VHH binders against O-phospho-L-seryl-tRNA:Cys-tRNA synthase 1. Designs and how they scored, part 1

All scores and structures are predictions.

Target 1, 364 residues: O-phospho-L-seryl-tRNA:Cys-tRNA synthase 1, of Archaeoglobus fulgidus (o30207)
Amino acid sequence: DFINIDPLQTGGKLTEEARQALLEWGDGYSVCDFCTTGRLDEIKTPPIHDFIHNQLPKFLGCDVARVTNGAREAKFAVMHSLAKKDAWVVMDENCHYSSYVAAERAGLNIALVPKTDYPDYAITPENFAQTIEETKKRGEVVLALITYPDGNYGNLPDVKKIAKVCSEYDVPLLVNGAYAIGRMPVSLKEIGADFIVGSGHKSMAASGPIGVMGMKEEWAEIVLRRSEKYKNKEVELLGCTARGATIITLMASFPHVRERIKRWDEEVEKARRFAAEMEKLGIKQLGDNPHNHDLMFFHAEVLYEISKKAKGGRFFLYRELKSRKIHGIKPGLTRYFKLSTYGLSDEEVDYVLNAFKEIIEKYS
Structure headers, positions and changes below count from the first letter of each chain, unless a header shows other numbers; antibody chains aren't numbered by Kabat.
F, E and O stand for the ipSAE by ESMFold2-Fast, ESMFold2 and OpenDDE, each averaged over both directions (binder to target, target to binder). V2 = 0.75 x the mean of E and O + 0.25 x the DockQ between their complexes.
Where letters were taken out, [cut] stands.
The coordinates of atoms that the task and the answers printed are left out; those that the model quotes come from them. Centres of patches stay.

## First folded at step 1 (VHH)

Design s01
Fold by ESMFold2, look of step 4:
Structure s01 (fold): chain B 364 residues (1-364), chain A 121 residues (1-121)
Amino acid sequence: as target 1 above (364 residues)
Amino acid sequence: EVQLVESGGGLVQPGGSLRLSCAASGFTFSDYWMSWVRQAPGKGLEWVATIKQDGSEKDYVDSVKGRFTISRDNAKKSLYLQMNSLRAEDTAVYYCARDYEWLYSGDFDYRGQGTLVTVSS
């Protein structure tokens, strides 16, 4: 009954099919009943092999795919397989913290591509190129990473131009699509990058932690390298990855997820309508304008001014929204907050908009 | 010693056919489910087809259904794969393997050098 506008949750709620599959297969190692190779991706029953090697590559627009224990482990696997002593990764300043931590864990030096200033906070191809050029003076750049979209502003950078820049410098590009894959159409081949990762629990209606990883065929021998002693085991994946509830729910939700991305234009129009109505209330949408994703970031000076007088202070907005059965803006936020309209009906969008209008009116 | 020896690979044009054979020795062949697995250049090991001990049940990866036929001759301790309508994507080294239906554990038990199938125009 609650309307949830938390960007972390709007793409990840389990389908009815996933819940039923969990009842049947949810005992952890239950998917391993028919494993004959010790590799998750080769299990025929349930049909994980078909999902990973047939369905997922088509969905990601790539040659080779795997599942991992969250997008963070997919990013680490790519980074670690390419890592060399004293090597560099170039990544955008809007990156998720797990991208930075994965690079540190892989032993890579990190160069951040600066974002532009308020109000856009954009990652430009020009700044990307400049950062690669300067970093190459300091050492070998083995990988670049772009967040598409970022989890703060919902910005969709010009990833095709960034991929072209990286190609011209002979630097492979990893696209972090954790807020894209499963919400919007995205294709590694159309982008022209080398790797793509997504989050099952964030954007593919799966129980977490689970991630997806796609790559061009030429990278498979490196990223999916085999153990010397255990010849069927892939070193970066420690032999196998996401088992039990996470893979079962991902697979069960996948038909729904594959269909819902076809309605992406409707989700963008919904977000733009929401943002336009919020701006009429004095609540400014930051980042891309016009906006191109369901995740939005707002600067709400009007709500901040109210918080200075209101009972409950900085917590007044949280309390007012909760009383109206709206969840997803963290307690204590007033001046700056993010939200997502993904999957909301027009009636639910109108309800949330009216809630903000009523709250401002109440305290005016 | 358990041995599995693959043969019958070669160079073939798209749309062509090949028949792979596997000679088994050193174990009771009729006690095992048998499988064909393949490894394309730069890719992981892929299950292709499986056949029950008595030949009564067969299963295939979707990409080869209707094109490939697995069979066995327990008297000759031999496993076969008839491959029709070959595509470039079928290019791989093909291995025969013992399949442990009754254990549900462990890796495919392949021991030969495999046989190379190359599909090129």
Scores: ipSAE 0.000, ipTM 0.077, lowest interface PAE 26.8, mean pLDDT 88
Fold by OpenDDE, look of step 4:
Structure s01 (fold): chain B 364 residues (1-364), chain A 121 residues (1-121)
Amino acid sequence: as target 1 above (364 residues)
Amino acid sequence: EVQLVESGGGLVQPGGSLRLSCAASGFTFSDYWMSWVRQAPGKGLEWVATIKQDGSEKDYVDSVKGRFTISRDNAKKSLYLQMNSLRAEDTAVYYCARDYEWLYSGDFDYRGQGTLVTVSS
């Protein structure tokens, strides 16, 4: 009965259908009863084949799709497939740690595209181009990665222009859409990217870990190459990926997910309204302004000052919100924090805003 | 629990009409494509018609095109099948089925108990 404003969780709440499915399919190999080919994506009962080969590609706007154990696995699969000795990947400074670690694991050198300064923290096509150009002087750039949006500020970079830049330098582009796919309309084809990855458990109302991966047809033979010994197994996926609660909940929630992304404009307006009201309280929304995503990052100097005097110190905000049945801001945060209004009703938004207002008044 | 309950079946003469209804519960009805399927005596399950969530798209098996109309009321969580110009070959148990966002599929995760339609002189 808590209002949840944690960006990691707001898009991942299971639908009723997914919850029901979870009870039935909770076992790890529950979808394997009618697997005849040894391929997860070829299972027809339940209709995983249709989901992976028809529904998901259409949804992602790509030619070929797979389900993975999280967006991080998908990113790694792509990076690993394209990795060469002494090769480089170029990625935005706002990248998720898993993108960075995936590159390290793949043995790639990493060049970061710098973000702009406070308060915008933007990743620009110009800086992207410059970074690619400079990096190419150091070695072969085998991949570029853009986080869309980033999980720090909720900024949406101009991915179409970035894709054009990458194309001009003959660098394939991977879009990390962990906070996009399942929340907002996104299309690999429209962006002009080579790869796109998403998070099922973050943004597609599924049990985790689960992710999605989309690509252009030309990359399938590389990324989805098959084992020499096990001819039916895709090497980068270690054969089969999601085989139980994760895949079934993803599928069960998918009708709802497809529908809710059509209401993205409402979510954006909700976020903007929230930010505007917070500003009246002296709490500044950083990043894109106007903001274009439900994930928002706030600078709350007023709350920081309160934390210096308040009983409980830096934990006062967490406690105050918890007492009001609001969940999602990490304990100890006061000066800077992120939150999401995704999926909240207008009443819930007002409730959260009023909570902040009351808290500030209480300590004034 | 997901439930689909069909009604409206019966005996009708060739050329006659029937309207089938399906009451849905236990899931978000408006999030799903819905379908009618039928099983004639001694035959397998056959897809009949499908309708999109908002009713903006409909599809039919060829043999019923122009004669049958699928519709839905999301507020009432109900699915309908208007059957006109009925033929003997339309005789079957008709089932309401929850679709998984695909057209003219014979595989459904949930299906009702069915209602019998008999077309005979």
Scores: ipSAE 0.000, ipTM 0.231, lowest interface PAE 12.8, mean pLDDT 92
Fold by ESMFold2, look of step 7:
Parts: structure tokens; sequence; C-alpha cells
Structure s01 (fold): chain B 364 residues (1-364), chain A 121 residues (1-121)
């Protein structure tokens, strides 16, 4: 009954098929009851083998795919498999915190590619190249990571040019597509990068934590290396990964997710219309302009000025939106906030826009 | 550098009272809304109370309304939380936070160790 504009939730709402699968298959190792080889990716009933080795590589535009326990574990697997003593990873300053801590856990030194200043906060190919060049003077750079889009501003950096830069420096590139895969068309091959990861919970209508990982064939022996003692087990994945409700809901939602990404242009136009109408209210959209993703970040000086005097103070916006059955902006945010229009109807978008207009009018 | 130092926590019986203090330095204290947040053992961070720059507006989470009072003294760069009629569920580490830092880190801004409040008989 609430309109949900939380970017963490708008791409992860379960399909009806996934809800039913959760009820039916929610017991612990229920997918493992049919395992004959000791490998998750070889289970044919339910058809995990087909999903991982046939459907997912086509969807990601890659040669080799796996599922993981969240995108963070996929990032760690790539980082750890490439880690060497005193080596470096170069990653964008807009990265999710889990990218940073995954690099720390892998024992890598970290160089951050600076973002541009307010209002864009962009990651440029030039800054990426400069950071790689400077970092190579300090040690071996074994990996670069780019967040596409970032989870703060919704910026989609020029990943094709960034991939070209990384290739020219002989550095493999990992694309963190946690807010892209399952929402918009993405292809590792079209980008020209080496690895891609996505989040089932954030963007593929799945119960979390679950992630997807794709790579070029040449990296499979490194990232998916096998245990010396347990020769069928892949070390970086600790053998098997998502074995229960998370993999079942991901698979159950996948047909719908595969179809919904075809309507991405409609989602971008909705976001641009929302941002344009917010600008008319004095609420400035930060980041890419024109904007290219459903996740938007706003600087709302008008709401901040209201919060200084309004009953309820900084919490006035949360309470006003809640009274209008709108969820997704955290309590206490007024001056800066993010939201997502993904999956909303035009009527729901108009309702949210009118709510902001009414709130500003009420306090003016 | 910005510093927030909490004090005044301790062990108290149910129904008792405590007054928490927060000393601020390294920024223009009067330009910011200030908050108290708490973290109970094994739980996430919970917002407790917030006060406007000039002290004219105050808000509380429903569970503490009528029992807790937030206040500030801008001349002393200090934030306070008077806690009355304490209950076992109020047991937590209490942090003061500067509101504008929330947008940049994704977490509440608290700089000290916090101050532990334990409500137990």
Amino acid sequence: as target 1 above (364 residues)
Amino acid sequence: EVQLVESGGGLVQPGGSLRLSCAASGFTFSDYWMSWVRQAPGKGLEWVATIKQDGSEKDYVDSVKGRFTISRDNAKKSLYLQMNSLRAEDTAVYYCARDYEWLYSGDFDYRGQGTLVTVSS
C-alpha cells in the first residue's frame, strides 16, 4: 500500500513466481537434496546447471559465470585470486564500502581514483589513467574496479573508455554492476572488461544475499582454481555458494528480469522526468546530467531551510512523506537524499512529485 | 579535527535517571542540528533524539518520548540528554552525532567511544 522509492529495494522486489518458490523450497539445503557430484553449479534439478552455464553467461555477455553469496563475495573472489604480496588495486572513489573492505581482506594496497567535485561527482577515464600510472610507480597493479553505476549518485561512468585505459596499462578491470545487472542491459563483452558482478537482492528481484559473477574465459583457471585436496571444489567460492532460498528465488525471478531490462529506456525517461519536475521545485539533481539511471541524488536546499523552522525539525520530510504513504527516504534526511523511480507507474511518479510540491507549499 | 566526546553513562536501576553530556570541538557547533543515537548489544544503530541549531525544536523516537529530554548549550559547545524513568530496553551505548555528516558516510557521525548506559537491577 506504500509507494517505495528506496533504491535498495526498487530492483529487488520478489516476483510472484519467486514468492511461491520461496514458500515451496525454503528448507535449508533443499537444492542440495538432488546433488550427485558435490558441485552446486552441476545440479540439474532444479536446473542450476542450465542457469549458471547457459542462461547467465548470455545475460551477462560473458564466457564463464557463477553465483555467489552476494556481490561482495564475488568481488572478494576476484581480488583474492589476483592478490600478490605488496600488490595494488585501483578503484573509483564512488565505490561501495564492500569493494574497499574486500580489497583489504584480500591483502591489497588500495589506490582510489578521485571523483570530480560538486555537482557531478564523476569518475573520468583521465583520472583513472592518471591513478593507474601513479600507482604503478609504487608497485604492481593487479586489478582495477569501476562502480557502474555508483549507489550514491547513480552515475554511469564511461566504462568502455575506462576498459580501454585499463587494457592499455595491462590491468584487468572488474565492473561492479550491482545496480545495473537486472535493471538495465549490460554486457561484459560490449564493455570490454574482464569481470562483472551483480547483486540479486538489489537488482534481480531475488531474496538476498546472492550475487552473480561473470568473466572472460582466460580468467577462469585463476578465479575458479580448484582445491589440491578436494579437486572438484573451487577454492575462492569455498566449494559451493548460494544453496537455498536465495538461488531458488533468483532463478524463479530470472525470466521476468530478463524481460524487464528490455524496458530500460522507459525507466531512464521516467527518472529524467522526475528529476526535471524536482528541479522546478528547487530540488537539484546531482551527478550525471542528463541522468542515465533510476537512482537519483538530490540537493534540496528548500527542504533544509524548511527543516530549520518546521514542527518536527529534520524529521518533517519523513513524516510528511509517510503520511502520504511514500516510503524510502530515511528519517532525518532533508537537505540531501537519494531515491529511485524504478518500476513505478507514471501515476505513482506523479503522486510522489505532487507530494513534494504539496509539502513545500504547506511550509512556504 | 571534529571531535565529539560523550560522558555520563553508567549502571542504573529501572526507573532511575541519568544525564548524558557531549562535548563538541573542531567545528561551528551552532551551525548544526545535533542528535543522540544508540546501539543496543547485538542490534543496529537507533536514532533517539534530535535538536535544532538554536534549540527551538526537539524530536524523539516514540519509545523515549516523555522520558528523555535533549538540550544544548551553544556557548559551551555541549549537547545533553536527560534520561528519566529508565527501562531495561534503554541499555545501549549512546553516541552524539552531527547531522550533516550522515549524508557523506552513510552512517551517523559519532566520534568518541560513546557512553555505556546499563539499566539493570
Scores: ipSAE 0.000, ipTM 0.284, lowest interface PAE 11.5, mean pLDDT 88

Design s01
Fold by OpenDDE, look of step 7:
Structure s01 (fold): chain B 364 residues (1-364), chain A 121 residues (1-121)
Amino acid sequence: as target 1 above (364 residues)
Amino acid sequence: EVQLVESGGGLVQPGGSLRLSCAASGFTFSDYWMSWVRQAPGKGLEWVATIKQDGSEKDYVDSVKGRFTISRDNAKKSLYLQMNSLRAEDTAVYYCARDYEWLYSGDFDYRGQGTLVTVSS
């Protein structure tokens, strides 16, 4: 009965269908009984094959798709497949830590595209181009990665222009859509990217860990190469990926996910409205303005000042929100925090806004 | 190739009856939940009824409960919808659809071309 405004959770709440499916398929190896070929993506009953080979590619706007144990596994699979000695990956400074760590694990050198300064923190096509150009002077750039949107500010870079830039430099592009796929319309082909990854548990109303990976046909032989010893196993997927509760809940929620992305404009408007009202309270939304995503990052100097005096100190906000049945702001945060309005009703949005208003008034 | 071909639609008076049929091919019919869906003029696609592989479970949209009966013959790879006590609001193109079995999501991956049912005095 809580209102949840945690960006990590708003897009990942299970649908009723997923919850029901969970009860049936919750055992870890429940799906495996139906695996006749040793390949998860070839299971026809339940219709995992159809999902992975027909529905998911269409949804992602790609040629070939797989499910993974999170977006991070997918990113690593791509990076590892393309890695060469002394090679470089170029990625935005707003990248998720998992992108960075994946690159390190793959043995890649990392060049970061700088973000702009406060308050925008934007990743621009121009800076992307410059970084690629400069990095190519240092070594071979085997991959570029763009976070769409980033998980810190909810900024949506001009991914089409970035894709064009990458193409001009003959660098394949991976789009990290962990906060996009399942929330908003996204298409690999429309973007002009080579790879796209998403998070099922973050943005596709599935039990985690689970991710999705899409690619152009030309990359399938590389990324999805099979083992020499185990001819049916794809090496980068370690032979098998998300099974049981994760894949079943993903599939169960998928019809609803397909529908809700059609209402993305409503979600954007909701976020903008929320941000506008917060501004009236002296709480500033940072990043894209107007904002184009449900994930928002706020600078709340007023709350920070309150925290200096309030009982419980920096934890006062968490307690105040909790007492009002609002969940999502991490304990101890006051000055800076992120939240999401995704999936909230207008009434719930108003409720949260009023909560902030009341809290500020209470401590004034 | 998966194919679903509906038949049996037509013009009927209110209170009348029709029996729709769907012939399935190109897949193991008995492995799938099957459904009927319909689209009325000016409206979106609406789920009507679903039936389990062995016919042991059936479900209906509330508006057709007690009037419509879904059935199947796996040997003939056929799906049926007996429609009794038809109403004007039942006017629609009716589609045979292959459902996802395990998800109870109401989602389907294949649908036929449909057959028109018109209920009018």
Scores: ipSAE 0.000, ipTM 0.230, lowest interface PAE 15.7, mean pLDDT 92

## First folded at step 4 (VHH)

Design o1
Fold by OpenDDE, look of step 7:
Structure o1 (fold): chain B 364 residues (1-364), chain A 121 residues (1-121)
Amino acid sequence: as target 1 above (364 residues)
Amino acid sequence: EVQLVESGGGLVQPGGSLRLSCAASGFTFSDYWMSWVRQAPGKGLEWVATIDQSGSYTDYVDSVKGRFTISRDNAKKSLYLQMNSLRAEDTAVYYCARDYEWSYSGDFDYRGQGTLVTVSS
């Protein structure tokens, strides 16, 4: 009965259909009884094949898709497939840590595209181009990665222009859409990217860990190459990926997910309204302004000052919100925090706003 | 050769109903998403409805929701659009289109010659 404003959770709450499916398919190897070919994506009943080969590519705007154990596995699969000795990946400075460690794991050198300064923290096509150009002087750039949006600020970079830049330098582009796919309309083809990855448990109302991976057809033979010994197994997917509760809940929620992305403009409006009202309280929304995503990052000096005097110190905000049945701000955060308004009703948005107002007034 | 042939268009009064048909040939019909699109006089091409291979999933433009129903018969290689409660604004040439598997953006590789639907009192 709590209002949840945690960005990690707002897009990942299971639908009722997913919850029911979970009860039926909760056993880890439950789906495996239906696997006749040794390939998860070839299972026809339940209709996993249709999902992976028909529905998911349509949804992602790509040619070929797979499910993975999270977006991080998908990113690694791509990076590892494209990795060469002394090769480089270029990625935005706002990248998720999993992107970074995936590159390290793949043995790639990493060049970061710098973000702009406070308060925007933007990743620009120009800086992308410059970074690629400079990095190419140091070695071969085998991949570029853009986070869309980033999980820190909720910034949406101009991915179409970035894709064009990458194309001009003959560098394939991977879009990390962990906070996009399942929340908002997004298409690999429209962007002009080579790869796109998403998070089922972050943004597609599925049990985790689960991710999605989309690619252009020409990359399938590389990324989805099969084992020499096990001819039916895809090497980068370690032969099998998300089975059981994860894939079943993803599929169960998918009709809802397809529908809710059509209301993305409403979600953006809610976020903007929320940010505007927070600003009236002296709490500044950082990043894109106007903001174009439900994930928002706030700078709250007023709350920070309160934390210096309040009983419980920096934990006062968490406690105050909890007492009002609001969940999502991590304990100890006051000066800087992120939240999401995704899926909230207008009434819930108002409730959260009033909570912040009341808290500030209480300690004034 | 891929062919899509629409039929069923005509003149109807507001509130009336029409059923459009599309006969497909030259490709494995059951392998493709199919859509209806329309072009009203003086307007651009508008997506109306889409259906997946099996018919398990359908989608509609908002303005026709609750009034139009897309369906298919894979055995007959036919696509249908049942149009009820027709309005003047539904007047258009309606096209059957083979849907690109990866796009909701109205990208189709093939479409028919169209059938004219006129809604007028």
Scores: ipSAE 0.000, ipTM 0.244, lowest interface PAE 16.0, mean pLDDT 92
Fold by ESMFold2, look of step 7:
Structure o1 (fold): chain B 364 residues (1-364), chain A 121 residues (1-121)
Amino acid sequence: as target 1 above (364 residues)
Amino acid sequence: EVQLVESGGGLVQPGGSLRLSCAASGFTFSDYWMSWVRQAPGKGLEWVATIDQSGSYTDYVDSVKGRFTISRDNAKKSLYLQMNSLRAEDTAVYYCARDYEWSYSGDFDYRGQGTLVTVSS
């Protein structure tokens, strides 16, 4: 009966079929009861093989796919397989922390593509090109990474132009689509990039941690290289990845996720309507304008000024929203916050908007 | 049935002190959180201070911290506000209110006429 507007939750809520599958397969290594080869992606009952080798490549628009223990493990696998002594990765300044940490763990030097200033915070193809060119003067650039969209502002950079830039510099591109895959249509082939990763628990209605990874065929020998001693085991995946509740819920939700991305235009229009109504209240939407994703970031000076005198101080907004059964904005935030409208009905959107209006009026 | 009767207001010079009292009747006083709220001329209600059932928890609006002290006497069914170092901006009608511990919306149940505090030189 609560409305949840947390971007981490709005794309990851389980379907009824996923809940049922969790009950059947959620114990321990249950999917491995039918494993004959010791590789997750070769299990045919439940139909993990078909999911990974047939359904995922079509969904991601790629040649080769795998599942991983979260998008962070997929990013690490790509980075580590391409890493060389003193090599560089170029990644956007809006990247998720796990992209940066994965690069550090892979032993790569990191060059950040600067974002633009307030209010846009954008990653431009021009800044991407400049950073690649400057970094090549310092060492070999083995990979570029772009976050699409970023998890703070919900910006969708021009990844097709960024992919073209990377291609012109002979640098492979990894698209971090943790908030895209499973929410909106995305195709690796259409983008023109080399790798794509997604988050099952953020955006594919799955129990986490689980991620998906897609690539062009030419990268499979490198990224999915096999152990010298255990010749069936893929080194970067430590032989096997998600093996229980996480993979089974991802698969069970997948038919519904595949259908829901077809309604993405409706989700974008809903987000734009929400942002426009918030602007009427003096709450400015930052980032892309017009906005192209359900994740939105707001500058709410009016709420900050209220927090200076309201009972509860900086926690007043959290308390006022909670009293109206609205969750998802972290306790203590007033001046800046993010939220998501993904999956909300028009009535639920109107309810949240009215709550903000009432809160502002109460303290005016 | 619920009655809250405020007293102790008056005219005071800046830097002076006043002690407000609130006599409660018609309900079990010790079961309720209690608050002081105030209304300056031509303005909306502003929360001033809150105290829990036992008196062990208190909280204040930032503008009065260190100058005002809320207290209660459950045996006498009375709520108090000691106001020190008064400023012109403290000029308002002060109301005693029941506060609901389950509510974060700032809903206050005030039913008295309030007591006027005027701070002027």
Scores: ipSAE 0.000, ipTM 0.196, lowest interface PAE 15.9, mean pLDDT 89

